# VHH binders against o26223: the designs that were tried, part 223

Target 1, 191 residues: o26223
Amino acid sequence: MKLLWTSQHIKVTVHIDGKVSKMDVLEAIKTRRSIRKYQDREVPEELIDKILDAAMCGPSAVDERPWHFIVVRNREMLEKIPEVHPYGAMVKDAPVAIIVCCDSSLEKIPGFWVQDCSIASQNILLAAHSLGLGAVWTGVYPLEDRVEGIRRLFSIPEHVIPFSVIPLGYPAENPGTRDLFDPDRIHLEKW
Below, E stands for the ipSAE of ESMFold2; O stands for the ipSAE of OpenDDE; V2 stands for 0.75 times the mean of E and O plus 0.25 times the DockQ between their complexes.

## First folded at step 11 (VHH)

Design K33 (framework vhh_lunsekimig_d3)
Fold by ESMFold2-Fast, scan of step 11:
Structure K33 (fold): chain B 191 residues (1-191), chain A 122 residues (1-122)
Amino acid sequence: as target 1 above (191 residues)
Amino acid sequence: EVQLVESGGGVVQPGGSLRLSCAASGFTFSEYELYWYRQAAGIERELIASITSGDSTWYVDSVKGRFTISRDNSENTMYLQMNSLRAEDTGLYYCAAEYSETFYGVPTFDYWGQGTLVTVSS
């Protein structure tokens, strides 16, 4: 069900982009952290467009590219997400969230859409980090209560499956880089 | 290595208050999402309150306005202040933690406490 009207708030957005540093891809991957505390700052539409462009550049099974994205900036809608996704409490405190969805009508080979949408979700996290933003992946699929709650909240049709909810913003926390290299997980020539 | 120890449960009259504590050892809270769950006899365990590493809080509707979750990372302790207690609040209260690099959100078994019993009776 759709609202017949929506409230507008008039705001002047200035292009106050943080210092844009060229980040090596390897550095971006190694230094990305889940961010759940955000500054009270709007994320420019231009940065969201860049993030979504990066999300759609991932590989997909048989090039099916089944992803669709919902961009949520409405504060009242962001505040309702934790009601249907209890482990997404930080979403209500974010300036924006992206919902990654799979359109099952675009699926060419059964089951691989999960991997496709996982790739898109990770690319959103990496792109956000590279642009000076922080983000976190909160899982929706395959948890049926979360899937149905998000579907109902955003009027998502039955042939479309909500996969993840990714709040993002300018980070207000700075966790350290993880050192995760484990040579015991590398097998040479055979298991 | 990982341990969570709850304290503060007990028997209280309706309208009373209790303060639950959850102390961690073997890991630090600073990069963990923290949770209070409740289980009544014959009912599945339910999430009642949470606090993220970024200090965002969540409460199930039945406890909103009555319960307050807080964390003290320097003391490696989480609290649940329970006010205006009702008979329906009776149950085992569990603290749980999950590392912040997760897209699942639900704590794994290794990061659960033993539980503390809260009984609200007249």
Scores: ipSAE 0.693, ipTM 0.858, lowest interface PAE 1.3, mean pLDDT 88

Design K34 (framework vhh_lunsekimig_d3)
Fold by ESMFold2-Fast, scan of step 11:
Structure K34 (fold): chain B 191 residues (1-191), chain A 122 residues (1-122)
Amino acid sequence: as target 1 above (191 residues)
Amino acid sequence: EVQLVESGGGVVQPGGSLRLSCAASGFTFSEYELYWYRQAAGIERELIASITSGDSTWYVDSVKGRFTISRDNSENTMYLQMNSLRAEDTGLYYCAAEYSETFYGSELFDYWGQGTLVTVSS
């Protein structure tokens, strides 16, 4: 894995004490939005490396860590994804996509790989956002037609299950802030 | 309060054109993924075209090159321009909308229109 020099400008937060830092965790979680419009600009390999490093740091059931990742930059392959995933039209317009997969041979406890791969997918979205990129999670599992379509397109073996397709790039849209706090969903001590 | 209102359907001869509109109200239109579905007699409802919040488009093979989907966020309206119409294009056309933060992306949408009838007849 190699890191390349990049001229990318990363979002930065200035703390009240005058320190300059990267976007903090709470801010990243609260301001992350699904991005489906990308600049015509390549994403440096070093940023993909950072995103995948972060993706692998999530909790995993019995620490099975069953995730594998396919990084797709080939334009012809990106253009074929919407043919097997009709709700992933934006993938053909992205400079890169990450396919999150489960290697079932690494599974230690049945069924929890779905949660493992969900955690990895969300970490990709958050890491991308923290690095000034935009991304969106397009669902594959448990939709049988999409699972098999993606498997065939990328020569994924039977014991590996494609879970999600996440296109990403420098954002060309800027959706607003969300205010989703609902205290009625919080119960103290008991229902 | 939330609604999708379709218009532009009608009766046309083969080879004719129609422009369908789907006017939205009660939600932030620019933050939604938008879809056109067709329900023909004896056939399950089929996805015909889609347009993302980022303006990426998708078309089912039978309409590629003949239909064009577009959106106007300032007018809260989605369009389907239908050219070179064929008898097989006859059906009830529905618009549908799905919030951009969903990762499901399928036929379970937040909002559906009432449908507009397109009849291509000799």
Scores: ipSAE 0.652, ipTM 0.842, lowest interface PAE 1.5, mean pLDDT 88

Design K35 (framework vhh_lunsekimig_d3)
Fold by ESMFold2-Fast, scan of step 11:
Structure K35 (fold): chain B 191 residues (1-191), chain A 122 residues (1-122)
Amino acid sequence: as target 1 above (191 residues)
Amino acid sequence: EVQLVESGGGVVQPGGSLRLSCAASGFTFSEYELYWYRQAAGIERELIASITSGDSTWYVDSVKGRFTISRDNSENTMYLQMNSLRAEDTGLYYCAAEYSETFYGSALFDYWGQGTLVTVSS
């Protein structure tokens, strides 16, 4: 894959049979993998902006769009995340992380903010992959110790709920694609 | 058949060292997040150390600087090198594995071993 950027656009391309091709949506979904090993290389702000734009484009219950995002590049802050999230060890080795939050003051229908923030989180992973980056979703909500740990660490107000921490960077690992299609989970017309 | 088998436990004096091994079979080891947990009598299991598929490590404060976790994907084995052992380190040590596509990350793992006993004499 080759990352190209021209004018206001950033493009990810792959070679197939000697010709350049863009990663289509199905390819991006099927080849995305959780990446926990990153190159020692900065991620441009322009790529983060594109990822966050994509994150905000998902469907939302009653179009409430309760998501807010914290972009963390400060090395000392990234190194403190594993202290409050023990299963997020890779965050300290990432060049940047995005914290997906719900502003509960924007909530219009109880409980659906979890789906809203899940959609935003997955869009971040897919957008990052499409731009030649690797990322992983580390869960925060609904684990109260992680929620309060992240809240305190980033001075998040009480009406805002940290949902996920997503470190990302240029990948330094390349896991294979998964073959997950299971026709036994598909029912025609009825169970 | 999927299996995690711990070994290397034993009786050791305070200040001594032990190296625990966790041998894995039946799955693609390189695609798993790996963990060492400790369970003392009457106490719930606690996470002691972890190593990600990308080789990032984490340690609980009580073992930092004394324990070192590592993995060898070619041998499907994870290790815990334990130095400067204390009486408080006595317990059953369990390895655990969680598939890399998880966003949960917790003690509810895909695979657990049977445990290996470490006894620090006092």
Scores: ipSAE 0.690, ipTM 0.855, lowest interface PAE 1.4, mean pLDDT 88

Design K36 (framework vhh_lunsekimig_d3)
Fold by ESMFold2-Fast, scan of step 11:
Structure K36 (fold): chain B 191 residues (1-191), chain A 122 residues (1-122)
Amino acid sequence: as target 1 above (191 residues)
Amino acid sequence: EVQLVESGGGVVQPGGSLRLSCAASGFTFSEYELYWYRQAAGIERELIASITSGDSTWYVDSVKGRFTISRDNSENTMYLQMNSLRAEDTGLYYCAAEYSETFYGSTLFDYWGQGTLVTVSS
């Protein structure tokens, strides 16, 4: 038997020197970097909608899809994040942040919501990058003081667990590319 | 073995200047976000300055315009140039490093130095 696979290139809008370009999936994955410095420029609601659509398209354990998202644009609220999350002090100037949450009432199999919300968080980072934005995943769960602080700051009910805070915006920094491929981490047939 | 080693602390009069260095070994320095923290007597450790792997900088308001953070990836060293020093700047200065692609992000960074003492007094 002979199996042939064809790769489908995904058309993505990327702003490079003010121009729209294409980025394939492998390029997006390999060139995405965490961005912590942002331009003083609004992110259009349309782009946030595209990012959240992509976030919900990841695989999910038993299709429980427990993710909920809070979109924060209010400047006063964004400036309060550092009070409950130390990493927020470096990203307080972001024009918008997305808080990824788990609604535990949607959980079908205990514990897998962490993987579900991790997938959603990474999809947000990749989608943002593909649209010419920069973002960074700042961890909330499983650090109990951060979970409690974020819950109180954003009036999140007890059955909902804040998982990550992802500030995003147009990047004001440009980290270099990485070469991370390590063949010593690949084992053929057995360890 | 991974380590961060601070140097350049000392005693200066108000209005003086000091340059702190943080020398790193045992990791790929250019891929790390770098931080200066200060711990004064009776006060918890606070972030005063940071520099990203992309060379973007941040400063706490109390030191903005007086302190300058920089990095030299070829020498695996981060610097803090401190000008117009005030008595309130007295404390132990710690460098810290965090992988640029971390999602952890906390005061429990990947690596901490031992600290270098800065005393501003007449």
Scores: ipSAE 0.543, ipTM 0.738, lowest interface PAE 1.5, mean pLDDT 86

Design K37 (framework vhh_lunsekimig_d3; at its last look DockQ between E and O 0.79; V2 from the best seeds 0.00; counts 0 for: unsure alone 64.6 < 65)
Fold by OpenDDE, look of step 12:
Structure K37 (fold): chain B 191 residues (1-191), chain A 122 residues (1-122)
Amino acid sequence: as target 1 above (191 residues)
Amino acid sequence: EVQLVESGGGVVQPGGSLRLSCAASGFTFSEYELYWYRQAAGIERELIASITSGDSTWYVDSVKGRFTISRDNSENTMYLQMNSLRAEDTGLYYCAAEYSETFYGSPLYDYWGQGTLVTVSS
């Protein structure tokens, strides 16, 4: 059985076994949108696994790979996230969320973990989109109240820094595509 | 030109109700996260309610069960139904909008209204 999802005019076919049609990487990047409305439908574990696999495939500073991921499916916990993250209202309506964290003990070079976790987070978004899911990056770090809120809620150790909360689900909205190319931001050889 | 215009403020007695409106123009309303803030005299502006582009809502604890945020994308308007108003709800109420592809979420939004005054007094 094939499940079809659309983003704009792009049809993504997802099989029950988690197999999906391939999406060109540029297409994925260009057509990805933040999705904050989800179907009342569970996300198969196989898709989450693929997303997490993608999340771990990005580069990191000196290959430190400081990222950890908390996969949250518990309805009660999902509903509590907006209490500590006011800008994550959609999390309570998602079937699953991934919390991207940095284990500071894994850092080899200080400060690059933000880039590392950003890459991981973006890969989650792109992978989700390519698999016919919708996702949104809700920023946690560097906002102290959000960081500590998520930390307390999930009993995250002090040396681990929650970075982002990414709710995921089958999309129930279609924001459309964007064209954000700006040639004025391109400089050839010199500024 | 981008505009957010709040309306519906006024003077009400405790226990009364008001409905605020925020009329938007000059941008793609449906692609924005929307927020109600309020600022009481001598107090910092506080976020009190939000509604996402996907219609997910959030409320600060002090207004839960009393206030309802909603949006009508066809009319480019956000609403705040305020019931069971209290003296502490007195303040200037602001509408704010943030583009949906942002993820930072801060007091610095893309667009702000001028505010509408709500006064709850006996």
Scores: ipSAE 0.668, ipTM 0.852, lowest interface PAE 0.8, mean pLDDT 91
Fold by ESMFold2-Fast, scan of step 11:
Structure K37 (fold): chain B 191 residues (1-191), chain A 122 residues (1-122)
Amino acid sequence: as target 1 above (191 residues)
Amino acid sequence: EVQLVESGGGVVQPGGSLRLSCAASGFTFSEYELYWYRQAAGIERELIASITSGDSTWYVDSVKGRFTISRDNSENTMYLQMNSLRAEDTGLYYCAAEYSETFYGSPLYDYWGQGTLVTVSS
């Protein structure tokens, strides 16, 4: 619910239930799962601010940082997302969603904005997980029907491209972690 | 191997009801998003209903209020309860699945059933 600082500049996050959470980067990456079932609990604005702060800290091609974010809390709007994104049914059941967008006027290198916005999307998922929330990336770009549907629904201007819709909330499911390490995909010094 | 097997299709009069089942094997059912698609003669295959791993449901407008999708993870089975059937509901009904760690949406070819025929006739 609130971020506290110590004299050592150590950041401590406390949740609404009074628990203190701490997760290192490797733990966050390896234990993050897509979450599509949420508790009927609001996500504090302070946590959304922390997630978006983290989202903007990723590397970007020529440091163009073309990302913009729409934070959607309005129930009527969340309920309309599955009408234009049929594979985003869970969005209507989430307390909040973040739409990751590219402002093409900020683009310096053609095409790399996709990588920039992918990095921002993954950072949202990892930051949410580290804060005790669950989230899922529902793809928008490059599927034209989804892009135009989301653009119309949220009055997104022509020079801005909606990239992903990420519903998030306190998780109401707990899928296990995945063990995906495959040494056959690692090549030493040559293919 | 991944298998999805539909059942429950048949001939029914307008206003009647049918329940379709999709029995799944070869994957961890609880970790998959599940779909019912329909294909009518001369029409592209369309998504008619979905249920997420978190139990959120979606329906195409033409079936809202008439069809209900559900899943039973303990039995590895998905259902489609179809009420107030209309002539336009006639078609082949396919179940399909997609792994939960996707950001694509839309199932791949290996995760489709063979289809079950629903005929609504006067």
Scores: ipSAE 0.716, ipTM 0.865, lowest interface PAE 1.2, mean pLDDT 89
Fold by ESMFold2, look of step 12:
Structure K37 (fold): chain B 191 residues (1-191), chain A 122 residues (1-122)
Amino acid sequence: as target 1 above (191 residues)
Amino acid sequence: EVQLVESGGGVVQPGGSLRLSCAASGFTFSEYELYWYRQAAGIERELIASITSGDSTWYVDSVKGRFTISRDNSENTMYLQMNSLRAEDTGLYYCAAEYSETFYGSPLYDYWGQGTLVTVSS
């Protein structure tokens, strides 16, 4: 089977299995919202695999790809996350969460791992949205209490830095779309 | 344009109850993460309860089982029901809101009320 530059988020020219993406990439970016209420419905492992595949497609500084992902489905663990991350209350109500981590031993250029893991985290949000899921990025790094709490809870070694916790599930809310384009943020040639 | 106004504070006996309200004007609660903080005299504000835009709740251990946060988006009002009050609950209670498209998770850079005083005496 031959696939011609097919993308999950772009309408395809030819597709062997006859299925095409129904969401344009610009539509996904513009309509994605933070979702904090989820249906009581499991998320298939197949969808998590697709989301993590997308996360790993991001560019990274000097191709260092420092990211690691912890997939959390255990109810006890999900319920404990708010104990160490008080602003992540919705995590206990999600069927699954993804913890984005940096393995500092893979870092080739100091300090760019934050951009690398931010790219992976945003790709998770967009991929989840394109698959009919809702997600929200709850920040961990650089907030020391959150980093230490998540590291302790998940037995994350000292050289690995938990960056974000992203609960996701089939959405049970619809916050709507925003029009945020602001021409005053655009500068031509100079500030 | 934007304002949060707390009410419902007062003086109460130990073991008593109070219900605090936080009313919004100039914006709509439905797209906000909502918080209650308290501040005892001479101490930094402490997060005591939160409710997400999706109605998930969190409580600090010292108030679990005694306090209940809730929101009524149709009235642009958030509540804190405080039961079994103790002397250590005395303080100034603030409501705060943070816009839901956030990954920071603290209302430091968004909206705060002026506070309502709760005194648990004797």
Scores: ipSAE 0.561, ipTM 0.822, lowest interface PAE 1.9, mean pLDDT 88
ESMFold2 (binder alone), look of step 12: mean pLDDT 78; pTM 0.774

Design K38 (framework vhh_lunsekimig_d3)
Fold by ESMFold2-Fast, scan of step 11:
Structure K38 (fold): chain B 191 residues (1-191), chain A 122 residues (1-122)
Amino acid sequence: as target 1 above (191 residues)
Amino acid sequence: EVQLVESGGGVVQPGGSLRLSCAASGFTFSEYELYWYRQAAGIERELIASITSGDSTWYVDSVKGRFTISRDNSENTMYLQMNSLRAEDTGLYYCAAEYSETFYGSPLMDYWGQGTLVTVSS
């Protein structure tokens, strides 16, 4: 019998214009939940910049880094997103949304941009959570009607593909932590 | 085990009202995004209304202002209040549920009800 240690401790507490608790990476991954209810409170531009910096630090196929980001704060534009994305109703109630896009002119290997943009999207969710924000990934690609709707709404060029819409804000809901570890999905040495 | 059960359908004259209920069991209701779909003769199943775990609502244009979706997490039930019903509202109404940790963007749902028939006829 081996003794196994599990930890969900917050790694460090830092001061940024006040006291902020910073999560370690494993805690952030394990406690992140999709958040669809936001406080009526603006998200500082500094936090958006930190999130986007984190988004661009993910790996990509042949280091192609095909991602571009649209930051949407305009209330009228946020309210129009559910008209072209019926499953993104919460976007109209968020203070800000990030649209993750692929610039196909930066693509070095066909098709891998989907993985690249998935990594960027997940990094946005994790970074937001680590900064005390809540976010949710609403899918755009590969649903052609949503891709075209978002492209038209935000004047996105034909060579750029909108991948996801991620509303975010200070959370107004607190869903519980999930326990998802399933050892039956782990195979040692062979299938 | 897991089920969604619709009720409240029936025959009603144009201009009438009906209230549909969708009772859920076997899962943590508050963790799900909830939907009403309609399937009319000769057309594919379409999304009519939705309500998120955060209480944000969406309606297809044809029912906006006439239908109201709501949820009661304490009773594990979702509702659709239908007012000013029209002949074109006739169809089989399905409730559906999608877990909150999915991409939140597909008509392929985790759970579907059996459907309840709404007939608007003169």
Scores: ipSAE 0.655, ipTM 0.843, lowest interface PAE 1.6, mean pLDDT 89

Design K39 (framework vhh_lunsekimig_d3)
Fold by ESMFold2-Fast, scan of step 11:
Structure K39 (fold): chain B 191 residues (1-191), chain A 122 residues (1-122)
Amino acid sequence: as target 1 above (191 residues)
Amino acid sequence: EVQLVESGGGVVQPGGSLRLSCAASGFTFSEYELYWYRQAAGIERELIASITSGDSTWYVDSVKGRFTISRDNSENTMYLQMNSLRAEDTGLYYCAAEYSETWYGSPTFDYWGQGTLVTVSS
């Protein structure tokens, strides 16, 4: 591109230093959108640590907390993900991705690890959004080809199940927020 | 009404080129993941190419380097530029769209076109 976009009305250099403006929890939930286009900027390790801390704070069935996380920054590895996950094309263009996994040895109740890993995945999306990042959940489990492809690619042991791949970065797109409230889905006192 | 309308199919000789278009209406095009699928005789419908809302692209191995997918959100249109066409590229080409808030990213699509036929033969 010969013409570069410049920020309108910029007069002062703003230093973020891994510190971003806070938003209310309800605002974060209602304004979060799936982001698949990222700036060519590294995400500080400190922000990844904050996101993973939030991921581990979700409720868990019998407090089993079976989640483990793989943080992928290696460009060659990110570029290989779409080979085993065709609907994850955007992962190769992200500066970092988090793979949410279940360690089945930590499971206390069969099957509830799916809800646990779903909660962890959503917390990653919300925490990323609250920190000024964009992310998207690309599904792995229960699709056997994706599960085995990701397992093989990242040397994941057989007792560990890859659940989701979440690329994230500073957003280079800004989709509008959704207004999804449907009172017809709310029943008072009985169905 | 929601519609996806394919065009640009036809008969072409091996080594030739075709440009397929998929015109969309009735939804916010920029917020959808977009796909080209191919249905060949005796073969199950398969994903050929995709383009995300963020412009990341994916191609099945058999078309890499020969096909190019693109989207124009201002015109609500997706394209597939097909070069160096082979007999095995013959088939009915479908466009499909799925809303970007999907976490599955998805063998089930919200919207499908009716298809456009590409025949590579001399």
Scores: ipSAE 0.654, ipTM 0.842, lowest interface PAE 1.5, mean pLDDT 88

Design K4 (framework vhh_lunsekimig_d3)
Fold by ESMFold2-Fast, scan of step 11:
Structure K4 (fold): chain B 191 residues (1-191), chain A 122 residues (1-122)
Amino acid sequence: as target 1 above (191 residues)
Amino acid sequence: EVQLVESGGGVVQPGGSLRLSCAASGFTFSEYELYWYRQAAGIERELIASITSGDSTWYVDSVKGRFTISRDNSENTMYLQMNSLRAEDTGLYYCAAEYSETFYGSPAFDYWGQGTLVTVSS
């Protein structure tokens, strides 16, 4: 790392390991895979900031942009996530996780915050992949026990809804390419 | 019809070997995370081994160095090679499959087999 962030609103370019990977958008979309195994290697704050910048660039219903993010690096806190999210066991082995939240006080049109937060979650996965990292989306909303568990663990206010937990790190696995194109799902002119 | 069919179980003496197979049909096998679970008498079903769609493997401590999990995507089959078997390895062995790109969380299984019995006795 060359430069450190002094504020989340001040952008500073950091060159780590000499290069940032460059990937076109279609390549990124088609080659992104869920990664659940990570190297024992720190993820620089500057890469997290780039990922979160990308996360906030998605479309938003009536421009409500209700997303807030919690960045978790504390090992003790990461190890407690599987206790309240039983299907998030891989989070304990990740160097960092991002919790995507909705601030319901920012909601302008009922229910569309789910789509806003889904867009932000997918942008985190794509941005991480483009930067040479691996990540996986583990669902929280709409499962009431997971929502309440994550809320309690991270002291999240009642008007804020935890939506997803996304562990990320340098990948320790490399899944292959998929062939998912199904022309039977495409209808011309009408059903 | 989606199926996971386990085979290869049987009776074996301590120190012996068995190879379990889990044959899959009805889904795109190569896109699934695969698991071997064991159900022993009086004990909750436990994860023994897993293999990801990226061929990364995990083992519970009690079987490390003795068991080897593998997958053959061309044959839609997962294997568990069990060596140096012990009495405590006795149980019903289940395979399970979970879509690798699920955002529900992991493991939350889409499919389970019916189990194959392994008995280690003298």
Scores: ipSAE 0.640, ipTM 0.785, lowest interface PAE 1.0, mean pLDDT 88

Design K40 (framework vhh_lunsekimig_d3)
Fold by ESMFold2-Fast, scan of step 11:
Structure K40 (fold): chain B 191 residues (1-191), chain A 122 residues (1-122)
Amino acid sequence: as target 1 above (191 residues)
Amino acid sequence: EVQLVESGGGVVQPGGSLRLSCAASGFTFSEYELYWYRQAAGIERELIASITSGDSTWYVDSVKGRFTISRDNSENTMYLQMNSLRAEDTGLYYCAAEYSETYYGSPLFDYWGQGTLVTVSS
């Protein structure tokens, strides 16, 4: 008997009359790509609300849920982000960005806020993709210059840590799906 | 995996122009974030300009309005058009690339080219 691990290709996201077809969770996970080119088109507030609702539904250590979110739509503020985050050039071209923050006063167990905010960031990416939007996670923490630059730019209190900046919009690029399944990374019963 | 080769450097007088090229091979060029860095004597490598997979551009303040970064995915080449060159623009210019599915930003050591020398002097 030979154990065979294979990648199963799920359905490609289908566009019908300019609308994204419904996708299941596995399709969303496997077809999500980082998007840095956006249409010149506003994202409805209702979609941002759905994305943030999804972001807050992730698991968190001892259910501390330390995340706070800043929604940035102001063009002048979006244009200033690359001045303090040099690798976030695409933010100025996005219609909106979400800044994921940790409120350290909500932390119940040291250090796990990083995983909590990572989960929230990934949920934002997945929710955006499921709603027909494109997004990218641009890292802030643990890079001190980026943390302090973003903090100063958005008047973030000292006890709050900016974790990620996620620009999003309707995608103007469509990178192919990645084939990343590696059966050599799966061990049965023991290492 | 990523191979990057810079060209187009040279000696030019103040106020002159040069166009640098960075030719890439071995990967899907359109899915990479691309960067120009400059290293002058006694100074750490400085990010000068970048262009995302989505064509968004960034420039350090000292070159804004004088330098223009562009990419041609069909030719697997990135360019830096340098106008109104100043003595302080003298240095080794490096191209670098990072795969688009990163949340880190900033290129890894293994994804740097060898550099091309630009000398601005009379």
Scores: ipSAE 0.703, ipTM 0.858, lowest interface PAE 1.2, mean pLDDT 89

